# Ledger of designs, part 15: VHH binders against F-box/LRR-repeat protein At2g29910

Target 1, 352 residues: F-box/LRR-repeat protein At2g29910, of Arabidopsis thaliana (Mouse-ear cress) (q1pey8)
Amino acid sequence: MGSRDLISSLPDEILGKVLSLLPTKRAASTAVLSKRWNNLPALVDKLDINDAIGGPGGFPEFIDKTLALLTNSTTIKRTSLNNEFQYGESQVNTWIRSFLERGCLQLYLNAQSLYTIDTEFFTSNTLVELTITGGFSPDGLLPPGGVFFPKLKTLSLVLMTFVDSDMYELFISGCPLLEEFLLRNDEIEIPPVWNALVSSPSIKRLTIVHHFPNYREAHDGCWFRTPNLVYLDYSSYVPDWYEVDLGSLVEARLDLRSWERLRDEKAGGYGDCDSVYDDEEYPDDPILGDVTNLVTGLSNIKTLHLSPDSLEVFYFCCKSMPVFHNLLTLSFESAKKEAGQCCHFSSISLLT
Short names: E, the ipSAE of ESMFold2; O, the ipSAE of OpenDDE; V2, 0.75 times the mean of E and O plus 0.25 times the DockQ between their complexes.

## First folded at step 7 (VHH; framework vhh_8emy_2)

Design t1 (from y13 with S50Y; at its last look DockQ between E and O 0.41; V2 from the best seeds 0.00; counts 0 for: pae E 8.3 > 2)
Fold by ESMFold2, look of step 7:
Structure t1 (fold): chain B 352 residues (1-352), chain A 125 residues (1-125)
Amino acid sequence: as target 1 above (352 residues)
Amino acid sequence: QVQLQESGGGLVQPGSSLRLSCAASGFTFDDYAMHWVRQAPGKGPEWVSYISGRGGWTNYATSVKGRFSISRDNPSKTLYLQMNSLRPEDSAVYYCAKGSLEEWIRHFQSGYDYRGQGTQVTVSS
């Protein structure tokens, strides 16, 4: 057919770039027709493996053939595995181990189905960036020395959980050069067993989203032992206690949320008889959550972004406000309801 | 090729217990997560529970949390659902499903042979 002839006439460099723009199954079909297939996967910088468009047929064979064609003469900078269809866990784990062993720099794992990762051998001497999104979860406890990413700078865990809270610390300890850490846990029914501890001398930028409004027990405390942290983007319901080491922090973005019971208790009385609504202050009302130590830990910050909910948290859940000696920029997000059609919130950031 | 056979349903009184079974064949059972899904008359499918391929990770719908327990025996290729403290609203046909819930719903609506006949659970009297 005519498209077969046109593809065969392209220089290897151009054909490699064209293959990088296509889903991997479609790219393999094109390359086979060009008679250059055996060398073409080694010419691309990126390997985007996505089974959504072409379906599952022939997908494992294509991955296996592609991995067999990788040579020591080239490096694949980025590998993305996007699985919409369910495959066997042993096969998927073999693929993940092969990606790691072949020296990629960036690995992105995303799945619609939950796969158990074989974390005992989850290591790479070359990986700089790792993102695990959605349907990948660890199988069990991490063995000592089982996670080793000596060059990893950026780690993003989205809906990835461990069976024991100590495993988050073990994972981070396996990444001695880690500079950026993102943890997002807000779209699953049951909260992960994360103990809300981040301890690292190397992390410079930290992003945490931890939203479980029906599980106050998932917000017991929070520990940031990050003495070299420069940037914090933190969104959570307020825990009962903070312990923080944020002396190097320059910029923070906070989206703190108070518990509904705190607001309801401040608004009025209780029980079947509420005729005793008190005009006086309510100093003995229960206060759920305490951000005092977090706010004190921010006292040397230069730039602070606050959500409207965070202002309420400072009022209800903070026993004392420090003097912000170095504050140069303060901004806040505002909410505005659009009339007529739907409730829509607008954000306004004031950057000085 | 995939074959799933549910059993263990029946007619019981409120507060009773039942244990459902799902016999699987035609695939490497321990490599795949499994689900229980139920469908009451005139309603769409409702996800009930999930278990990972190796059995270490489970999850439940809010409506059954604390009352139902999912398990699997990988050597015998069998999935289980222990249902305690049954309520009239638990009455439904229960199906087991391999892998992704999205994939199962697509095949269930299309009438493919990726589903068994289900097992009827009726809680009344």
Scores: ipSAE 0.013, ipTM 0.456, lowest interface PAE 8.3, mean pLDDT 72
Fold by OpenDDE, look of step 7:
Structure t1 (fold): chain B 352 residues (1-352), chain A 125 residues (1-125)
Amino acid sequence: as target 1 above (352 residues)
Amino acid sequence: QVQLQESGGGLVQPGSSLRLSCAASGFTFDDYAMHWVRQAPGKGPEWVSYISGRGGWTNYATSVKGRFSISRDNPSKTLYLQMNSLRPEDSAVYYCAKGSLEEWIRHFQSGYDYRGQGTQVTVSS
C-alpha cells in the first residue's frame, strides 16, 4: 500500500502555510525537492533569521537566496532577525533594509552586539509592529519625508541605544500612529544617552522600565507628554523632576525606587535605639527626587497600582498630595518578605 | 583569524594624558563595533568605551566620561582611546575587544579570542 504522499495533494497555498510553520532554513531547503516545491518558498509569510542556531558557512548567501525566492508578490507578515555577533553591521543593515522593502507587517530585531542602524533606510509604509532588542542604535539621516513608520502601532525598544536624545525623539515622532510603546532599559551597565522621555499624542499604552542605579544622570528628569495615554506601567528610580501631560490616564502601575533608603526623619519620637551610626555628614540635601508633578498628573486616575517602594517615594518625595477624585481602585504590590522593616505606612490619605 | 594588538600604555603621573592604540586584522574592521575594556589587579573586567563600526556612535563608562575619547581610523584598521586627566584608579590593563561586551566578559576567563594581549596603564605619582 504505497504511502499516499498526502502532502503533495495539498494546494500550494496550504503548503505555503505549512512551510511558514517551519524554520526558514528548513522551508528553504524544501525548494530542492521538486519543481513544485521550488516555488513554494515564495508563499512563505514568515522569515526567521537566527544565526544562533549555527548557520553553516554561507548563511548570508542562504538568506539572500531565500529573500530572492520571496518574490515581490509575497507579503512577509513577520520577520525576525536574531544576530549574536557573526555578521557585520553592513550585512545586518542590508538584511533589515531588504525586510522593510518587502513590506513586512511585523519586524523583530535582536542583537547582542552593537549595530548602527542607518536611519535613512530604516523606513516602511507597511510595518505595524516593531520590536528591537539589544545593541541596535539608530544613526544617520532621516528617511525621505522625515517619517520612519507611518503605520506603526506597536513599538518595543529593549536595551536599545540612540546616538542622542534628538534621534530618539525623531524616532518616536516618526511613528504618528503609535498606540502602544514599550521602553525597557535595565540589566545594562551602560545607560542610554537619553533620559526617559515620551512625547506623543497617539500613544495610549506606555510601559517604561528605566533602571540605572549607578547613573543618576540617567534619571535627571522624566517627560510624559502623552495627552491620550490611557494606561501607564512605569518602573524607574526617582528623577529630580517630572513634566507630565496625563489628562486621559485611566490606569497606572508604578514601581518607583528611591536612591537612598528614605529614613523616616519624622519618626523622631520613639527613644533609645542608640545605633551610633556615626554622623557621617550626609550631605544636607539628599537629592531624593521629586514626584510631585507626576502625582499631580495622576489625580484623575481611576485605577492605581503601587509597589511598596512607590509608597515610600510618595511619602518622602511628594511635596503635596492631590485629591484623587476619580480613584476607584488602589492596590499595593506585596513586598517580598524581606524581614525587618515595618514600613509604618502612615495612612497616606490618598482618599482624602 | 581575528587579531587585536593594543599599544600605548605606560607609567604616567596623575593628570597626564595617554593615547592607546589597537591594531586590528583578520576581519572587516569597519563592519564591527569595538570596545575598550580594562582590568585592574584583583578586580574584574570593566567596560570603558565603545564605538560603532562607522564611528557614528560612542559611549563611555561614567567613570571615564568627559576624560576619555574613543575613536577609530577604519582605513588603517586602528582603534584609539585618548585618555586625559588620568587618575590612579585608571591603572589597569587595557584591552580592545571585538563583538559583544557581554560575551567578552562571560568568556573572559575562558580565553576569549576576540581581544588582544592588553597594554598596561599605570597612573602613579
Scores: ipSAE 0.019, ipTM 0.318, lowest interface PAE 6.0, mean pLDDT 80
ESMFold2 (binder alone), look of step 7: mean pLDDT 80; pTM 0.826

Design t2 (from y13 with S52T N59L; at its last look DockQ between E and O 0.54; V2 from the best seeds 0.00; counts 0 for: pae E 3.0 > 2)
Fold by ESMFold2, look of step 7:
Structure t2 (fold): chain B 352 residues (1-352), chain A 125 residues (1-125)
Amino acid sequence: as target 1 above (352 residues)
Amino acid sequence: QVQLQESGGGLVQPGSSLRLSCAASGFTFDDYAMHWVRQAPGKGPEWVSSITGRGGWTLYATSVKGRFSISRDNPSKTLYLQMNSLRPEDSAVYYCAKGSLEEWIRHFQSGYDYRGQGTQVTVSS
């Protein structure tokens, strides 16, 4: 109806669903506009805390007001915290602890500064999906037994680092029902910490983006001890060797990058200045990276997607190619966003 | 009213050591990560080292790892950088930074008030 407040005329359970479709800041503001709505925050499906929309001076007060409107019986399915205005660590940890204690199912944490998460209380018996991105990190070291998320099925660690490479394995081991793991690290100014090891009997889908072009010394090997993995989406500069347990793998998407290609892309900046000292012969280059064991581990897959750079890796960094007896789909992705109209290539799928 | 005051720079010979200090005021010091950033003449800012609010987690650029050590004393609201085995390429103005490094770098080029005056380190070859 025209300019009348039609929202206030809805049954309470419908109003709860409407409020769940709005960002929580807007939902709380709507409830203040109508007395009937003041009783409805207990029906809110999600809590979306995002300080990028509001002014910096109002964000903590808004969160405190929103939490005060909730009853103890309210189940909040999703909690999202995006702290771009750099509130202090103690306040942020108070909020995170409150989110975990209220039993949320999905938690998304993002910030632009280093925030230490107090690991003593970083556990949840209800959480199903966790995303940690930006500057959030557990407090130095995980507890000796690691974190504990017994119902977690999806874990995403985006630009999030630990002090010690062993912390990744400890985190994953705290998630016994984990089905999907995403790790994305492409911050070139911070040295990589991840030791390229994923070990889990439960992971079904694995997504890895590990782009550190200036840190070849950190690419000795890669270990996928994932016997029940069904889907792999893997983008990385190639290590010197692989050890993989991929017997259940059905589909892989590879974006592999060779170190020799990286040096060719930087040929203008290669090593020495032109001089008589530089007339000495370069020695034979060693093989920079070796994907042979990875490719062998993929021999029984049904679907393989390759980036253009991965073809070069297969040519230069693979000593032998297995027979792919089960391959049904092989697709090659082409470049996008080049020279306007001429750069609209798409994937080509070839049936086997 | 965040205030950062760097000190301890100077002119030294290669192989020497220096200890930089950063006195902080106007905020709850132990609630924020702190960083050292340096700028050589004609170059943009370069991240050197970071430390978490509690001081339990330290990070270093590869160019300084093993030679530099970041620390903090939260009761005195002071950040430190111990620089050993100094090289001519370490010559720069050194700044301490509070909180988000990315936000600090963005404001650095605009002269925003989260930046101190810096302290000059010159390593003569």
Scores: ipSAE 0.384, ipTM 0.731, lowest interface PAE 3.0, mean pLDDT 73
Fold by OpenDDE, look of step 7:
Structure t2 (fold): chain B 352 residues (1-352), chain A 125 residues (1-125)
Amino acid sequence: as target 1 above (352 residues)
Amino acid sequence: QVQLQESGGGLVQPGSSLRLSCAASGFTFDDYAMHWVRQAPGKGPEWVSSITGRGGWTLYATSVKGRFSISRDNPSKTLYLQMNSLRPEDSAVYYCAKGSLEEWIRHFQSGYDYRGQGTQVTVSS
């Protein structure tokens, strides 16, 4: 009973979908199977390029060949580029440009090396989702028209840096339809220049991780000019000040971290009242930060999730606790078992 | 073939300055980010600084920030590290490196993309 080649009986469109489920390298390799298969890569809607498998050797040639095979393809919806090895900056930019010019809807960029992205060509009229992870930095002139991504709805920037705050702001403003924004900087040694500034009338969901314990200047202030924001996930050391427009906020998860000086004051409280801590002039009031404006901005929230550290911050760094008239759900995250953090129950009374 | 050659190391007193140089050949120098890494005796490799191909973006380890300055002269294919206010803890072999930093650190003993032979920096009173 001759094994009916069931695969060959499938329509080209279905085969294209099947190929889209395979790694790009494997999908591309099918082109040599027959004349029919030579055209199937053009029906692939996903381009997943990863150099982690097989080493750097031949990777540029592979990309170039793959792109050449797909030159006439208008069906690529998703593109992923993962660079574990170092390549020429010009080559990387060429690949990125090529992906964008093809009209992909989703682009994922990851790099373990450092690359500047030429902003003049880093633009798309079709891109809906953009994720950048690693050592990318936009640089150069703005694209024609001053807008980078007019249709972008989801933006994720992880461990990305900008040459200056202006470029960062322009990048965000270059996404006029941006609804979901993720900004994560917690594994890099150098803080970005943006200092957790977010200004956008279109953003509805915002996730920020901003952790630079060795750089207080990276936490000088935070701006949330997001009048239509409905969800906030915010993790950061406490800045000196907040400026917020959060009038539409419905739900927030906060992980606010205190500076080390706040931790030491709690350890001294159970000792004997009589230790005359010599008036060593603790130098200038350790700027503990101020969350008053943030908390005030949250006063209309319906759901609030707080880390244990956030409770401490609310207690020490909030000058005036507002009344939460619309609060329906308050939840606390479980303290990781580090032994010593006494649940300051007293801070809970301030929220009720 | 990619070649990197470090120079400029030496014995100096705390608070002094040194300038390291790395001569590069065998690749399009201005198209690649370059890195300084160091290794002290008995310690693992430590990233020090990085600079993009065109020199527009520089990065520094927290331990050297404000004291060290990375630069490059692309026409001469030379990478520099200006080290000011040197401390005893800065004593190490300094390497010029090309490649992925993460992979370089991960495979320090088994496989470098490209690095030089290093130059010894000793800071002692």
Scores: ipSAE 0.545, ipTM 0.802, lowest interface PAE 0.8, mean pLDDT 84
ESMFold2 (binder alone), look of step 7: mean pLDDT 82; pTM 0.840

Design t3 (from y13 with L101F E102Q; at its last look DockQ between E and O 0.53; V2 from the best seeds 0.00; counts 0 for: pae E 5.6 > 2)
Fold by ESMFold2, look of step 7:
Structure t3 (fold): chain B 352 residues (1-352), chain A 125 residues (1-125)
Amino acid sequence: as target 1 above (352 residues)
Amino acid sequence: QVQLQESGGGLVQPGSSLRLSCAASGFTFDDYAMHWVRQAPGKGPEWVSSISGRGGWTNYATSVKGRFSISRDNPSKTLYLQMNSLRPEDSAVYYCAKGSFQEWIRHFQSGYDYRGQGTQVTVSS
């Protein structure tokens, strides 16, 4: 049978679920095909907007028409905005306000441009999950009481660009029920102005990827003021200073990288590991980074997973090792093999 | 069509100052963030500074913070970079970019990017 015959014979409730699984442009197109279909967008509980195929002139009209078709919906559970074209900031903010006013539960924002989101109106009493990838940043007046998303449980900032480090703290503090926070920057990302501070009484799971091997100033220090944190997944080149409140931490996965290791990976440092070195010879550069306070802050942990690079950091960049009284599981990754490179690894003896 | 024209570069001694300008046309200038990007010979492009569409927030690469100042005049559709206490490592071709540094870099690297000619800054003793 043709897809038209099968689709036309389904109950309206099933058609609504089928449409909610399609990109929203396709779902609206199917509604134009018949009168029966014109009312089906009101049953859709997911709005997935992606303009990778369409031109700029068609995308704004498509969004406006889709929102008009959904005027009878009591809630939109999931909204995604992705585009490869640059629109003006005023239009983009109008769209974002419309999504938030309609009570979405999940919002995903991604664009190729740097758009300021007007923070005075960037609020929702229903939003539970927010992901912002590059192209968007909040700025402007705070919403009333400084509360952005009173019900938000999950926040993901992926390849983000802010120009004001204070906005990280203001945004997190504006999400008082936040439980999971992910901040991800990779080694090709231009350094954000993030000051490496995470402060929240509510965060229980924290994931940090902060890799800027060519920008030591991007790793000035690290402050975790997260007294109720249970799980930490932390991958970073190490700063010289940590100040952490991790007393509730149960499990950590660490991928710590030293600055000497970075220099070896980037441009040089090839040598035979079996070579002996003169005791009077000192390296040209000092060993940089100090994880002592971070490692001390992990002392109550039950489960610790260490990358091979973290073993080197523990050996070279940790002045003292605490006794891990509660440690039940210690996991090591196998040594990473790189062409033409000699690697040193050591294990740390833990008492439990 | 978007047009960007950089000017104000030159040859100066260390410790000198220069003021770069970028004249913009073909888009609603106020509605877009603007950036300064530089490229030294044999190196990839380096982000220097950004300013929001209204000028309300600015940011700088750590290598220039405290020495460079970005500003814009929206009525005249002009972006500026005041560069003080210039150092030899600041020598580069400086470009202005509309909207997104990430998108500008992608166009720049592909060889089909849409950019102005840039303005050369040379700081030599």
Scores: ipSAE 0.151, ipTM 0.563, lowest interface PAE 5.6, mean pLDDT 72
Fold by OpenDDE, look of step 7:
Structure t3 (fold): chain B 352 residues (1-352), chain A 125 residues (1-125)
Amino acid sequence: as target 1 above (352 residues)
Amino acid sequence: QVQLQESGGGLVQPGSSLRLSCAASGFTFDDYAMHWVRQAPGKGPEWVSSISGRGGWTNYATSVKGRFSISRDNPSKTLYLQMNSLRPEDSAVYYCAKGSFQEWIRHFQSGYDYRGQGTQVTVSS
């Protein structure tokens, strides 16, 4: 009973879709199966390029060959480039440029090495979603017209570096239709050159993770100039100041972390009242940060989620608590059971 | 074969300056970002500074920011680290590195993929 090659009976379009479910390398390898399969890789609508499998050897040649096969016939909807190994910066830029020129809708870039992205060529009229993770740094001239991605709706920047704050701002402003923005900077030893600043009238959903406990300068100030923002997920150490326009904000999740000095003052408070506060002028007014403007900016919010640390920050770092007239839901995240400090925040009258 | 050779280390007093050099060969130097990493006795490797292939982008660890300056001369295939206002805590073996940060940090015990022998910097009164 001859095993009916059921796969070979499928239309080329369907086979192309099936191949799109495979890693690009595997999809490309099918081209050697038959004359029919030689053209099937051209029907792939997803390009998943990962050098983690097989090492760096031959990877550039593989990409070039794959791109050469795809150039004439297929609109790539999704492109993923994962660079685990170090390649030449020029080569990486060439690949990125090639992906963008093909008119992909979604681009995912990941690298473990540091690459400068040549901003002059980092533009697309079709790109709707962009995710960049790792050691990419936009630098150079602006694209023609000064806009990077006119149709981009979703942007995710994870562990990105920028030459300066200006380039970062230009990058965001270069996405005029941006609706969802994720910015994550954590678990890196390298502080960003930029502070957490978001200025955009188009952003509706914002997620920020900004953790640099060893770099206070990375937390000097925070700007939320996002008048149409409806959802905020914000995790950060407390900056010295906030400037916010959050007039449309409906829901927020806050994970604000205090600097270590705030924790030590609470541990000393249960001792005997009689310890003479030796007026040792602790000269350095521990810049504890100030969340007053942020909290004020949240006064019209309907739903608020707070971490335990955020409550502490609200208590110590807010000069005046506003009235939350529209607040319908207040929730607190459970403290990971570290044993001891049941901070009974009984009296944070957020509602009074 | 990629070769990196660090030099310029020595014994200096606090507040002094040193300039480290790294001679590179075996690859297209100007096409790759380069890094300085240091390792003190009993400590893990610490990233110090990075520079892009063309030198347009630089970054520094907070611990050295404002004191150290990374630069490169692509024609001579040389990486530099100007270290000013040196402190005792800057004492370490300094390595020039090419490669993936995650790989050499994770596999530090197995060795750096592309690094030199290092140059010793000792800051002591």
Scores: ipSAE 0.026, ipTM 0.410, lowest interface PAE 3.9, mean pLDDT 81
ESMFold2 (binder alone), look of step 7: mean pLDDT 81; pTM 0.834

Design t4 (from y13 with H107Y Y112F; at its last look DockQ between E and O 0.59; V2 from the best seeds 0.00; counts 0 for: pae E 5.4 > 2)
Fold by OpenDDE, look of step 7:
Order: C-alpha cells, then sequence, then structure tokens
Structure t4 (fold): chain B 352 residues (1-352), chain A 125 residues (1-125)
C-alpha cells in the first residue's frame, strides 16, 4: 500500500502555512524537493531566523538567500531575529531594514551582543507589534517625518538601552497609537540611561520592571504621564520622586522595593535593649524615596494588588495616605517564605 | 582569528591616572561594540565600560562613572580606557572584550577567544 504522499495533495496555500510553522532554515531547505516546492517559500508568512540552529558560519548568506526567495509580493506577518552569535552591526541593521521594508506586522528582535540600531531606517508603516530583547540601542537620525511606527499598538522593550533620554522619549512618542507597553530592565549590569519615564496619551496598559539596586541614580525619579492608562504593573525600587497623571487608572499591581537602609531602622524599635548605639551620625537622611505622588495618583483605582515590600514602602515612604473612594478589591501577594520578616499588618489600617 | 591585546597597566598611586589600550585584529573593528572588564583577585569579573562600534554610544559601571572614559580609534583598530582618580579598589586585571558581554562573563574561565590576556592595574599607596 504505497504511503500516499498526503502532503503533496495539499494546496499550495496550506503548504505555505505549514512551512511557516517551521524554522526558516528548514522551510528554505524544502525548496530543493521539487519544482513545486521551489515556489512555496514565497507563500511563507512567518520568518523565524535563529542562528542557534545553523551556527555562525554561512548564516548571513543563508538569511540573504532566504530573503531573496521571498518575493516582494509576499506579506510577512511575523519576523523573528534571534541573534545569539556575534555578527557585525552593519549586517544586523541590514537585516532589520530588510524585514521592515517587507511590511511585516510583527517584529521580534533578540540579541546577546550590543548593537546600535540606525534609527533613520528603523521605521515601518505596517508594523503593529514590536519586541526588542537584548543589547539593542537606537541611535542616529530620526526617520523621515520624525515618527518611527505610526501603526504600532504593542511595544516590548527588554534589556534595551538608549543613547540618551531624548532618544527614548522620541522613540515612545514616535508610536502615536501605542496601547500596550512593556519595559523590563532587570538582571543586567548595565543600567539604562533613561529614568523610567513614560509619557503617552495612547498607552492603556503599562508594565514596568526597573531593578537596579546598585544604581541609585537609575531611580532618581519616575514619570507616568499616561492619562488614558487603565492598567499598571509596576515593579521598581522607590525613586526620589514621582510625577503622575493616572486619571483613568482602573487596576494596578505594584511591587515597590525599598532600599536596604529602610529595613534596619525598624528592627531597633521593639527591644528595650539600652544598647547605646553611639550617636554615630548616620550621615544624611538616606533618601528613602517618596511614593506620595504615586499613591495620590492611584486614589481613584478600583483594583489594587500590592507586594509585601510595597506595603512597607507605603508605610515608610508615603507622607499622606489618600482615601481610595473607588477601591473595590485590595489584594496582597504572599511573601516568599523568607523566614523572619513579620508582615507588620499595621500598614493595612492606612488603606481603610 | 580575533586577537585582542591589552596594554598600559602598571603600579600607580591613588589619585593618579592611567590609559589602557587594546589593539584589535582579525575582524571589522568599527562594526562591533567593545567592552572593558576587570577581575580583581578573589572576585568575579566586573563590567567596567562599553562603547558602540561607531563610538556614538558609551556606558559605564557606577563604580567608575565620572572617572573613567572609554574611547576608540577605528582607523587604528584601538580601544582605549582613560582612568582618572584611581582608587585601590580599581586594582585588577583589565581585559578588552568583543561581542556578547554576558557570555563572556558567564564563561570567563573557559577562555573564550573574545578577550585578550589582560593588563594588570595596581593602585597602592
Amino acid sequence: as target 1 above (352 residues)
Amino acid sequence: QVQLQESGGGLVQPGSSLRLSCAASGFTFDDYAMHWVRQAPGKGPEWVSSISGRGGWTNYATSVKGRFSISRDNPSKTLYLQMNSLRPEDSAVYYCAKGSLEEWIRYFQSGFDYRGQGTQVTVSS
């Protein structure tokens, strides 16, 4: 019973979709199977470029050949570049440019090395979703018209750096339809140049992770100029000040972390131990940070989720607690079992 | 083959200045970001500074910010680190690195071909 080549009986459109589920390298390799298959790569709507599979040798040529097989008429819906190997900055920029010129809807960039992105060419009229992970740094001239991505709705920046705060601001402002924004900076030794500033009238959902315990200067201040924001997930060490416009905020998850010096002062209060800790002039009032403006900005919120650390921060770093008139749900995250920190429930009284 | 060779280290007094150099060969120098990393005795490798291929972007560890300056001369394929106001805690072997800094740090002991032999900097009174 001759194994009916069921695959060959499928329409080209379906085969194209199947090929889109494969790594690009595998999809491209099918082109040699028959004359019919030679044209199938043109029907691929997903380009997944992962250099981990092919190694560094010949990979650029492979990408170029693959791109050449994709006719200008092919709409690529999703493009992913996972660059684990070290390629030249110019080559990487050439690939990025090529992906954008093809009118992709979704672009995923990942790199372990540091690459400057030439901003002059980092533009698309079709891109709806952009994720950048790794050592990419936008730098250069603005795209024509001063806008990067006019149709972008979702932006995720993970471990990305900017040459300066101005470029960061221009990047965000260059996405006028941006609705969802994720900014994550953790587990990196290199702090970003930006100080967690988000200013956009279009953003509705914001997720921020900003953890630089060794870089206090990276936490000098935070701006949330997001009047239409409805959801906030915010994890950070406490900055010195907040400026916020959160008038539309409905739900927030907060994971605010105090600087180490805050923990030591509370341990001394309960025990009568007369230990004459010598008045060593603890130098200048450790700038503990100030969350007063943030908390005030949250006063109209309906749902609030707080980490244990956030409660501590509210207690120590908030000068005045507002009344939460619209608060329907308050939840607390369970402290990871580190043994000793008695959740002083006393801070709950501030929210009632 | 990628080759990196550090030089310019030495014994200096606190408050003094040194300029490190790294001669690069075997790749298109201006097309790659370069890094300085250091390792003190008994400590793990520490990132010090980075510079983009064209030199338009620089970054520094907090510990050296305001004191150290990274630069590069692409025509001569040389990376520099100007170190001012040196402190005893700056004492380490300084390495020039190419490519993925994270991988370099993670596999520092495995002898990745992305760093030089290093140059010793000792700051002592």
Scores: ipSAE 0.066, ipTM 0.525, lowest interface PAE 2.7, mean pLDDT 81
Fold by ESMFold2, look of step 7:
Structure t4 (fold): chain B 352 residues (1-352), chain A 125 residues (1-125)
Amino acid sequence: as target 1 above (352 residues)
Amino acid sequence: QVQLQESGGGLVQPGSSLRLSCAASGFTFDDYAMHWVRQAPGKGPEWVSSISGRGGWTNYATSVKGRFSISRDNPSKTLYLQMNSLRPEDSAVYYCAKGSLEEWIRYFQSGFDYRGQGTQVTVSS
């Protein structure tokens, strides 16, 4: 008795679970081996399309065949597109349109190339989680009605930029139920066009990493218009101005970087012995950045985690310190990226 | 068959300008991001600039930001690099690259060559 006969004897629910544990290419091949499995595409809950496995010559045909098997009524819960090989924007946008039209719940897009997204079809009534890593950028056109993802709860934008700063605001407003937003732009050589504004009534958890030590102009200001925010994880060099609405904030993790430390490093820390920076390139002004309004906006939090560098920022860049009436936990952390141990203090007031 | 041909290099004085061109054929040009990469003698390849397939997104290395401008003309399948205020440290062979920059650099260093011949830019010291 062959393996196809044994497989055919399994209940449809078990067959669906077995196929969902296989890479999508093998799952589709199994369905072709048995005509009675016409309902199996509806039971596949994950689609992982990674062109590094399929090779350059067969990847488009494999995707087209897989999508054809799913045309009749299938629901795909998770889709991942990881494109390590070069494909044209027209083909990539066709694939993205197909994923969204079929009602996936989770979408992960990662590319080694820069792709413009056709925003006419960059919508979904079912998508709950979206991650975009790398070279994807919307083309600036809005979808019908200006709503991108009415059900989206989680958005992660990693190392990507938009055509203009207005698209950040329009994209967030096009996700009216958004609860968690992550923006990380610290490993790009040149700052994005992002204007450091986050405005949303729905966001509960916000993570921002914005590090451009060679571009002080990328840190001119920061605006958090997030009245229902509960958790903030914020890492940035200190801008000249904050305006924040953080009335619901309970917990904050701050990794604030002073320009004073960076000025010292550029002057001598890693240069050669004869290297001398021109003082005119670093103004004699002793104070760069102003964190006062951010700190005032945090006055009612219960839990505050500070990086070691944040203490320098409080010393150099804070004109007044509010009384933290509700503070229960104050901790100092280091090497979080390396998973190191954090020092914690449970009963320290910032001013007494 | 993908073909890329760089041109427009030369020997110039510091502070001069040059405009590099890259003629492309064998693929749908406006479907792909394009890049400029340079290699100075004794150095590894250095990314210079990138532009999206439709031209709406551009980015530059910090060493050239504000001095160099990348552009493309999709009807003529041509990529450009306008280089202003040239410095001696800009001296290198300049290459254009199609698509994934990480893959291009990997193939370049492994001896598998998907590049054009490049164009020499020399800025006198």
Scores: ipSAE 0.198, ipTM 0.618, lowest interface PAE 5.4, mean pLDDT 73
ESMFold2 (binder alone), look of step 7: mean pLDDT 80; pTM 0.821

